VHH binders against o75319. Designs and how they scored, part 242

Target 1, 181 residues: o75319
Amino acid sequence: GNHIPERWKDYLPVGQRMPGTRFIAFKVPLQKSFEKKLAPEECFSPLDLFNKIREQNEELGLIIDLTYTQRYYKPEDLPETVPYLKIFTVGHQVPDDETIFKFKHAVNGFLKENKDNDKLIGVHCTHGLNRTGYLICRYLIDVEGVRPDDAIELFNRCRGHCLERQNYIEDLQNGPIRKNW
Below, E stands for the ipSAE of ESMFold2; O stands for the ipSAE of OpenDDE; V2 stands for 0.75 times the mean of E and O plus 0.25 times the DockQ between their complexes.

## First folded at step 19 (VHH)

Design EE11 (framework vhh_4orz_3; at its last look DockQ between E and O 0.94; V2 from the best seeds 0.88)
Fold by ESMFold2, look of step 19:
Structure EE11 (fold): chain B 181 residues (1-181), chain A 120 residues (1-120)
Amino acid sequence: as target 1 above (181 residues)
Amino acid sequence: EVQLVESGGGLVQAGGSLRLFCAASGFTFSSYDMNWLRQAPGKRREWVALITSGGSTDYAKSVKDRFTISRDNAKNTVSLQMNSLKPEDTAIYFCAREGWDHGEYVFDYWGQGTQVTVSS
């Protein structure tokens, strides 16, 4: 028995490209075995993700999966041409420095290897909101020097939903700059 | 307290077989889904196999038809039979419990891992 994540149906499947960045955020796609509990219009599979990105005239060059499980879909459900990275990220608490470093390292590596194209980094957790928003904003603040409130506003607008976790928001706004790459 | 303890790792020749065990304690084992994951040197942890509380199984493409996950609810044990081993299977293998936490799946408990080394 596969459970649909709580409130997963309430979120837009895919956000929009964040201007001035290479990021796009989305909720976790669900493999076929989850579809028995979904109306057809509620489905959002790995294939649906790919199709929605193409409908935006964009192309994914990397998917970073922040979920702390592999239950929702397998890397083989994605086109072989799209690199997939799993970064197990504990929910409901501010990600630790090791997790933040792994995320920054993955993003910096992607930007170096993809400097001659315009492909996007797709980032998701379960809902594509709290862990996803935190790590994207942490990157923008620490590496790109973006002001915390501007990073949060940009993420919220492009994802189509606001960051919800107060401890994440507080850490982004008032916590230390993480000097890690 | 929840504990997961892996065993059965070792050195094996390519093409050989090995059986891993995960002894579970501190929870109602028969009610939980269980997973194997692995981490090769210098690589990130990756998922290998799932067995649900109901006995259904699933596998990563790289190990399908070579590995078999099973469980023994009387012994509170999850096993991973690994056949036709390849050097690429060299890794530390971890047993993980799958929980449902705050409305989502999570690997909420892990063992310390057991080393599998496949020489060619």
Scores: ipSAE 0.811, ipTM 0.908, lowest interface PAE 0.8, mean pLDDT 93
Fold by OpenDDE, look of step 19:
Structure EE11 (fold): chain B 181 residues (1-181), chain A 120 residues (1-120)
Amino acid sequence: as target 1 above (181 residues)
Amino acid sequence: EVQLVESGGGLVQAGGSLRLFCAASGFTFSSYDMNWLRQAPGKRREWVALITSGGSTDYAKSVKDRFTISRDNAKNTVSLQMNSLKPEDTAIYFCAREGWDHGEYVFDYWGQGTQVTVSS
């Protein structure tokens, strides 16, 4: 059967919108088959995700899934009105330039197409923290010109958890700007 | 060394059928979940089907009821029977092992892929 990702229960299901951005981070929602291994209060399904977003008076316009599997949920589990984008992102190591570019391109495309609304870009990996935080911060730094420490602080505060991976933090703080094209 | 080698790809007419194979070696095949993914030209790689070590299967909506994933543990092979093929199914098809790494599921090994082309 399906296994619950380690430490998955330890993280807040959904963060807060990052002020000044369209980003919101969350941990991976789990499809119904995982609920057998969870207490009711621990469950966090795709449906739960949307409910929680609604509770924040927000609306998702795009979901970027950074997990390196398709086990957790399927795009079909989401409303048809919300585009789903998979960017297979290896954990623990700094995303490569291609991954970074894919992420930036997706975000920029969304922003271009959604100028007339305030829908959010939902980003998640497994825990919605390290890979998610890195790529969001990388975008803010490279594209929006945000100071690295400011980007990291903003993400951490809004996610309710701090980036844990030192290599990610170090790359954000001291690494080179990645190409935006 | 873990190896996955896809075969069976080719050109087929719309409505036709094709069977892909993935030969696995270098690990206890029967203990692992296996997947098929595909990548169409200019598009992102997408998941197609899963078969667990226990034999349970799951499919992407786009291929449900048309594709069938199966495995032969005696031969260390996972297969993808593709029926009622559509031009939209044109892609490089990859076999991927699903492992558990650092407390999460991950496609940890991939084959080189096999080209499937469906003509109108």
Scores: ipSAE 0.905, ipTM 0.944, lowest interface PAE 0.4, mean pLDDT 96
ESMFold2 (binder alone), look of step 19: mean pLDDT 88; pTM 0.880

Design EE12 (framework vhh_4orz_3; at its last look DockQ between E and O 0.95; V2 from the best seeds 0.87)
Fold by OpenDDE, look of step 19:
Structure EE12 (fold): chain B 181 residues (1-181), chain A 120 residues (1-120)
Amino acid sequence: as target 1 above (181 residues)
Amino acid sequence: EVQLVESGGGLVQAGGSLRLFCAASGFTFSSHDMNWLRQAPGKRREWVALITSGGETDYAKSVKDRFTISRDNAKNTVSLQMNSLKPEDTAIYFCAREGWDHGEYVFDYWGQGTQVTVSS
C-alpha cells in the first residue's frame, strides 16, 4: 500500500497567505487511499485543503504541484474550476533554471489572467516547505525585487515552518538572479 | 544499472489501438510500482497510468476505460494497451519506475520514451 511521506505529519497542512502576494503554501494533500494509515485528525485530503482555505476566507485559483510523483492525489480530485499544474521538481537540490522558469511563467500567466480577482496560487511539494519555499522566494526575489532575507522571512512566517535546506537558503541569498525569459 | 526501454510506438489512425512495452532491467522489477507518462509537443509531461507491485492499477481521467496498464514480472515488462486512440493522445510515452527517496515517492528512473502519433 501507499506510504505516508516521512515527517509529513510534522508540518502544518496549510500556511497563511503571504501578505502582498497571491501565494499560499501547503503540504501535499493525500488521496483517500492514504487515510487508512492516518488517524482521523491527521488526514489532509484535497477536500480538506479547500475547506481549510475557505476557513481563511480565501479561494484557490491555481495549484502548482512540485512533487516528483503522481502518487499522492490526482488532478481529478480537485474542483474543475481550479487549474492544476504539475512541475516535476527534484528534491534536495536547487531547482534548475528550467524549473525556475516554468514556475515563474506559470505564476505570471496566472496573475495576468486573474487581475480581476484575488484568488490564490497554491504551491506545494511534499511538505510544502523547501522546494515550495525556494521557488516562491526565487520568484519574489527575481521578479518582484524583494530582498532575499525578506522573502525568506516572509515565507517562513506564513508557512509556519522555516526553510530547512541550507543549499536553498544560500542560493536565494547569494545565488544569481535567474532569467525571467 | 537500472534501465527502462520503451517500444511499440508508431503512427495510428484515430479510433485505432496500440500497445506499448517497457522492458526493465537492473533491479527487482516485481517489487516496484511502474508508471506510464506522456508528453505532447509544447505541453507538460503528464501522468497516464500506474500499476503497483501488487497489481493494482490507476489511470488518469483522460485515458480511463481506454487504456490498460499491465505487467509481466516474469519478463520484467510493463505494458500499456491503448484503445480508441484520439489525436490528443499524440505524445512521447515514457515508462517510469516509482521509487522511495528521502522519505517520499519519486519517479526515480525513466525510459527514453516512444513516440505515439494518432492521426485524425
Scores: ipSAE 0.897, ipTM 0.943, lowest interface PAE 0.4, mean pLDDT 96
Fold by ESMFold2, look of step 19:
Structure EE12 (fold): chain B 181 residues (1-181), chain A 120 residues (1-120)
Amino acid sequence: as target 1 above (181 residues)
Amino acid sequence: EVQLVESGGGLVQAGGSLRLFCAASGFTFSSHDMNWLRQAPGKRREWVALITSGGETDYAKSVKDRFTISRDNAKNTVSLQMNSLKPEDTAIYFCAREGWDHGEYVFDYWGQGTQVTVSS
């Protein structure tokens, strides 16, 4: 059977749009087959995600899925009008340069093709916190020139939860700016 | 040492069929969920099919009703029967084991892949 990810219930489903950016972060939505093990109020499906985004008067234009699995939901569970990108991102360690490059490339491509609208890039890993926060902050620091502490504070506030992994935080605060290819 | 070795790839005409195999060793095969993924030229790796240890299956929409995943626990193999092949199915096909690590699902072991080429 399907297992609910550890601590998944502890996190707010969807954050708030990060002001001055095109990003919104959320935890992984779970398809119907997971609902057997969830109380009704605990459910957070792909449909629930889009309802919550609409409630914020926002619209998703891209979803970047950072999980290293396809077990939680399928791209077909999303509206066909919303592009879906999978970037397999190893957990528990600072993402490697290839992963960072793929994320930056995806974001830059989206911004170029969506310069005439205000649609958002939705980013999630399993909990929508550590891998998600790291890559969003890495983009803001390396590409937009945001100070590390300001990027981290903005992410934490808008996600509604603080980044937890010290190796990620240390790399963002004290590591070199990664090269933008 | 966990090993996954794909085979059965090759060149096939559009509309044809091909069967892929994945030989597994170094773990209790019957207790693990198994997946097929693929990567077409210039595209990102995408999920194709799942078979659980209990035999339940699921498929990507693009291959549903054309592909069939199955497993043989006596031979420690998972296979993918591919029918009604299209040029869009051209890709390197990978077998992946699914684990539960630090409280989440992860594709923890991968094969090296086998090339499938579908010509018009």
Scores: ipSAE 0.797, ipTM 0.904, lowest interface PAE 0.8, mean pLDDT 93
ESMFold2 (binder alone), look of step 19: mean pLDDT 86; pTM 0.860

Design EE2 (framework vhh_4orz_3; at its last look DockQ between E and O 0.95; V2 from the best seeds 0.87)
Fold by ESMFold2, look of step 19:
Structure EE2 (fold): chain B 181 residues (1-181), chain A 120 residues (1-120)
Amino acid sequence: as target 1 above (181 residues)
Amino acid sequence: EVQLVESGGGLVQAGGSLRLFCAASGFTFSSYDMNWLRQAPGKRREWVALITSGGETDYAKSVKDRFTISRDNAKNTVSLQMNSLKPEDTAIYFCAREGWDHGEYTFDYWGQGTQVTVSS
């Protein structure tokens, strides 16, 4: 059976574009089979995601899925023109260096291939908050040289929810810069 | 101790068939959803198939109609029948248990993998 992720209903579906970056964060969209346990206004499908992005006058050029499962939707539920990338990221702990590297590599590749447009990188985990916020902030800190507190503030404001896990926050604020290769 | 052990991998010619097995132990097998994933040389690990505790199945588009996932709760085994194999199916195949932990789905245990090589 399909279970709605705990607290998933408590989060805004889609954040706002993070100014000065190519990132937008959202919670995991849920395919049709999950909708039996949702009121119509609670639904947030892959189609709903693209409609909400379009309403912001934005366009997705890549989706990075950080969930440690394939249960919530399939890549085929997305338009063929939008690349999909799965980076299996274990929850509840600071992502390891290999996961961080994979994320940085994906973002850098996208920026090179999309330097002549303004398409966004959509990033999500289950709730679009802790793993998502950590990896976006880690990228901004390590690759773009953004101060940790500035990266966190920008993410929190644009997502519409604050990062919650203290181990992630402490690693971003006080941890060393990670390898970019 | 939760353990998943894959077997049945090997070398097969294109167009051929192979059956993979995953032997499970250390948990109530019938209560868990089970998945197969694969990783081709130089590529990222990708999802292949799901079978729920209730027996419902789902497949990646690339293998649908060629692969069949099944389970035997009496023997604590999940299997993957792979027909009409293509060189593109060459990969290490992994069995994964899917749990519900801290309110979300997660692949919480993995097997060691078994190599499948499909020659032209």
Scores: ipSAE 0.794, ipTM 0.898, lowest interface PAE 0.9, mean pLDDT 93
Fold by OpenDDE, look of step 19:
Structure EE2 (fold): chain B 181 residues (1-181), chain A 120 residues (1-120)
Amino acid sequence: as target 1 above (181 residues)
Amino acid sequence: EVQLVESGGGLVQAGGSLRLFCAASGFTFSSYDMNWLRQAPGKRREWVALITSGGETDYAKSVKDRFTISRDNAKNTVSLQMNSLKPEDTAIYFCAREGWDHGEYTFDYWGQGTQVTVSS
């Protein structure tokens, strides 16, 4: 059967909207087949995700899935009204320029098409922390001109957990900006 | 060395059928979950089907009831039977091994892909 990702239970299921942005980060929701391995209070399904977002008086307009599998849930587990975008992103290494570009393009496309609303861009990897945090921060730095330390602090505060991987942090702080277009 | 080699791709008319194969080597095939993914021109790579080491299967909604994934552990092969093909199924089809790395699922090895073209 399916295995629960390591340390998955240790992370808050959903962060807070990042002020001044349309981003919200969360850990990967797990489809029903995983629930038998979880206590009821540990369960976090696609349905639970939307419930928690509503509890924050927010609405998701896009989900960007950065996991490098399709095991955790399927796009059809989501409401049809919310677009789902998969960007296969390898873990533990700084995303390559292509991945960064794909992410930026997706975000910019969403913002262009959603100027008339305040719907959020939900971003997640497995824990919704390292890959998720890097790409969100990379966008804020490269596209919005935010200072790297400010971007990182903002993400950490809103996610409720801090970026853990030094290679990501170093790249954000000292690495070059990536081509936007 | 882990190797995955796809075959069976080709040109087929809409409504037709095609069977893809993936030959695996360099690892204990029977112990791993195997997947098919595809990438259409100008589109992002998408997951198509999964077969676990235990023989359980799952499919993307877009191919469910049309595609069948199977495996032959004696031959170290995974197959994808594609029926009722549509032009939208046109893509490069990839075989991928799914592993467990750093506490999460990941496609850790890929084949080179095989071209499937469905004409209208």
Scores: ipSAE 0.890, ipTM 0.938, lowest interface PAE 0.4, mean pLDDT 96
ESMFold2 (binder alone), look of step 19: mean pLDDT 86; pTM 0.857

Design EE3 (framework vhh_4orz_3; at its last look DockQ between E and O 0.94; V2 from the best seeds 0.87)
Fold by ESMFold2, look of step 19:
Structure EE3 (fold): chain B 181 residues (1-181), chain A 120 residues (1-120)
Amino acid sequence: as target 1 above (181 residues)
Amino acid sequence: EVQLVESGGGLVQAGGSLRLFCAASGFTFSSYDMNWLRQAPGKRREWVALITSGGETDYAKSVKDRFTISRDNAKNTVSLQMNSLKPEDTAIYFCAREGWQHGEYVFDYWGQGTQVTVSS
């Protein structure tokens, strides 16, 4: 028996491309074995993810999975043409420096490899909100020099949901700049 | 105190077999899903196999048909039978418990791992 993550149904499946960036955020897709507890309109599979990205006239070039599990879907459920990267990210705590470094390294590598196209980096945790929003914003602040409040506002607007965890928000707004590489 | 202890690792020639074991204690083992993961030198940790509390199994594509996960609820063990081993299977292998924390799945406890080395 697979359990649907708490409140997962309450979140929009896929956000919008964040203008001026290569990021798009979404909630974790669920493989078919989870669908017994979902109405047809509630389903959001790996295939549904790609269909929704295509409906936006976009293309994924990398998926970064921040969940601390492999239960929700397998990398082989994705098209072989899209690289998949797991970064096990502890929830409910501000990600540690190692996790932030891994995320920045992955994004920088993607941008270098994909400088001649417009493919997107898809990022998700379980809900595509707190861990996802934190790491995207941390990248924009530390690497792109975006003001914390501007990064947060951009993420919230494009995800369609606001960052919820206060400790993440406080760290982005008032915490140390991470100049790790 | 939750504990997971792996054993059975070692050196084996390509094409050979090994069986790994994970001894679990400090929780109601039969109620939890269990996983094997592995980490090769210089690489990221990757998922290998799942066995649910109900006995359903799933495998990474790279090991399917060569590896078999199983559990013995009477002995509180999960095992991984690894056949037709390849040099790319060289890694530290970890067992992990699948918890349900704050409404989501999480690998909430890990063993210290056991080394598997597959020589050419």
Scores: ipSAE 0.793, ipTM 0.903, lowest interface PAE 0.8, mean pLDDT 93
Fold by OpenDDE, look of step 19:
Structure EE3 (fold): chain B 181 residues (1-181), chain A 120 residues (1-120)
Amino acid sequence: as target 1 above (181 residues)
Amino acid sequence: EVQLVESGGGLVQAGGSLRLFCAASGFTFSSYDMNWLRQAPGKRREWVALITSGGETDYAKSVKDRFTISRDNAKNTVSLQMNSLKPEDTAIYFCAREGWQHGEYVFDYWGQGTQVTVSS
């Protein structure tokens, strides 16, 4: 059967909205087939995701899935009212320029189409931390002009966990700005 | 060296059928889950179907009941029978091996893809 990602249980299911942004990060929700390998309190399904978001008095307007598989859940597990975007993102390495561009394009498109609401952009990889944090911070740095350390601190605080990978941190702090077109 | 080679693509009319094949080599085929994905022009790559090493299958909603994924471990092949094809099924279809890396599932190897064109 399906395996639970390593250390998946160690991370908070859902972070907090990042103040001044439309971003919220969370770990990958798992479809029902995974639940047999989890204690009830460990379960985090697509439905649970939306419940937790609602508990924060927020609403998701877009989900960006950065995992490099489709095993964890299907887009059909989500409400039809919430668009789902897959951006296959390799782990452990700094995302390439194409991936960064795809992410930025998705975010900018959403913001353009959702000026009349306050719906959130939900972003996740497996743990909702490293890939997720890098791309969110990359956007804030490259597009919003946020100081790298401020972006990282903001993400870490809101996610409830700190970016772990030094290569991501180093690239955010000292790497070049990536083109936005 | 791991290799995946797709075949069987082509032009077909709406309502028609095609069968795609993926020939695998360079690894213990029977031990791996295999997937089909597709990428339509101007669109992002999307998952289509999965078959586990145990023979369990899963499908995207858009292709469910029309497509059937199967495998022949003796021949190291995974197939995708596509029935009732629609113009929106037009895409490059990729075979992908699903592995376990750094404690998570990943499509770790891909074929070059085979073109499927469905005319209205």
Scores: ipSAE 0.892, ipTM 0.940, lowest interface PAE 0.4, mean pLDDT 96
ESMFold2 (binder alone), look of step 19: mean pLDDT 88; pTM 0.883

Design EE4 (framework vhh_4orz_3; at its last look DockQ between E and O 0.90; V2 from the best seeds 0.86)
Fold by OpenDDE, look of step 19:
Structure EE4 (fold): chain B 181 residues (1-181), chain A 120 residues (1-120)
Amino acid sequence: as target 1 above (181 residues)
Amino acid sequence: EVQLVESGGGLVQAGGSLRLFCAASGFTFSSYDMNWLRQAPGKRREWVALITSGGETDYAKSVKDRFTISRDNAKNTVSLQMNSLKPEDTAIYFCAREGWDQGEYVFDYWGQGTQVTVSS
């Protein structure tokens, strides 16, 4: 059967909206087939995700899935009204320029099409922390001109967990700006 | 060395059928979950079907009841029977091994892909 990702239980299911942005980060929701390996209070399904977002008086307008699998849940598990975007993102290494560009393009497209609302861009990898944090911060730095340390601090605070990988942090702080085209 | 080689792609008319094959080598095939994914022109790669080492299957909604994934462990092959094909099924189809890396699922190896074109 399906295995629960390591340390998945250790992370908050859903972060907080990042003030001044449309971003919210969360760990990967798991489809029903995973629930038999979880205590009831540990379960975090696609449905649970939306419930938690609603509890924050927010609404998701887009989900960006950065996991490098499709095992955890299906796009069909989401409401039809919420677009789902997969960006296969390799873990542990700094995302390549193509991945960064894909992410930026998706975000910019969403913002362009959603100027009339305040719906959120939900971003997740497995834990909703490292890959997720890097790409969100990369966007804030490259596109919004946010100071790297400010972006990282903002993400960490809102996610409720800090970016863990030094190579991501170092690239955000000292790495080059990536092309936005 | 892990290798995945797709075959069976081609041109087919809408409503037609096609069977894809993926030949695996360089690893204990029977121990791994195998997947099919596809990438249409100008679109992102999307997952199509999964077959576990135990023989359990799962499908994307868009292909469910039309596509069937199967495996032959004796031949180290995974196949995708595609029936009732539609123009929107046109894509490069990839075979991918699903592994476990540092505590999470990952598609760790991919084939080169095989072109499937469905004409209206």
Scores: ipSAE 0.898, ipTM 0.941, lowest interface PAE 0.4, mean pLDDT 96
Fold by ESMFold2, look of step 19:
Structure EE4 (fold): chain B 181 residues (1-181), chain A 120 residues (1-120)
Amino acid sequence: as target 1 above (181 residues)
Amino acid sequence: EVQLVESGGGLVQAGGSLRLFCAASGFTFSSYDMNWLRQAPGKRREWVALITSGGETDYAKSVKDRFTISRDNAKNTVSLQMNSLKPEDTAIYFCAREGWDQGEYVFDYWGQGTQVTVSS
């Protein structure tokens, strides 16, 4: 049956809003069918996600799901008022330019449509760390002009866990700046 | 070589039915979970249905009670019976194998897709 992703229990469910941005990162929520293998305190469902965001006095306006599967939860498990976007992102390697472009396009579109409110963009992969951190930092570096080390430090602090994969870190620090078009 | 080949697509009028097939080869079919996904014009690819190696099924809300996923391990096929079709079901339908890779679920192999067009 359903397997809990490896090390998923080791990560905080939801980070903190990244100051000066509209981003918040979290690990993948798991639908009810996964809860058989979880203690009650280990559960983190789509409903739990929204409750935790509300506890921070925040509101989600978009969820970007970077997983390369639909096994973990369904878009209909989210409030219909919150847009959901799947960007299939291959793990363990630096995302390709098409994936980066799709992410930048989605973020820019959200910011335009939501300039008169303070809603957040929720971003997750399986653990809410490596793919998530890479794409958020890539956006901040390429679009907002943030220094790589500052973007990485901000993400790590607000997620509550450090980016783990060296290839992502090296690409952010020393790799090419990608164009925004 | 893992291969997934979809067939059975075509043009059908609203309210009609169509049955899609996915022929699998190059792996131990009975050991893998299988999915259908679709991509409508102007939309991103979306998940439609799952059938596990053990035969358990799940469906997107938009197709529940209209579509039925099934598998035949003797023939290495996955099928999608689509009833009460609506114009919004118009899409390219893809068969996908779901693997467990490096501790997480991944759609690791895809078919080329088969076009379904539902006219009003």
Scores: ipSAE 0.792, ipTM 0.901, lowest interface PAE 0.8, mean pLDDT 93
ESMFold2 (binder alone), look of step 19: mean pLDDT 88; pTM 0.875

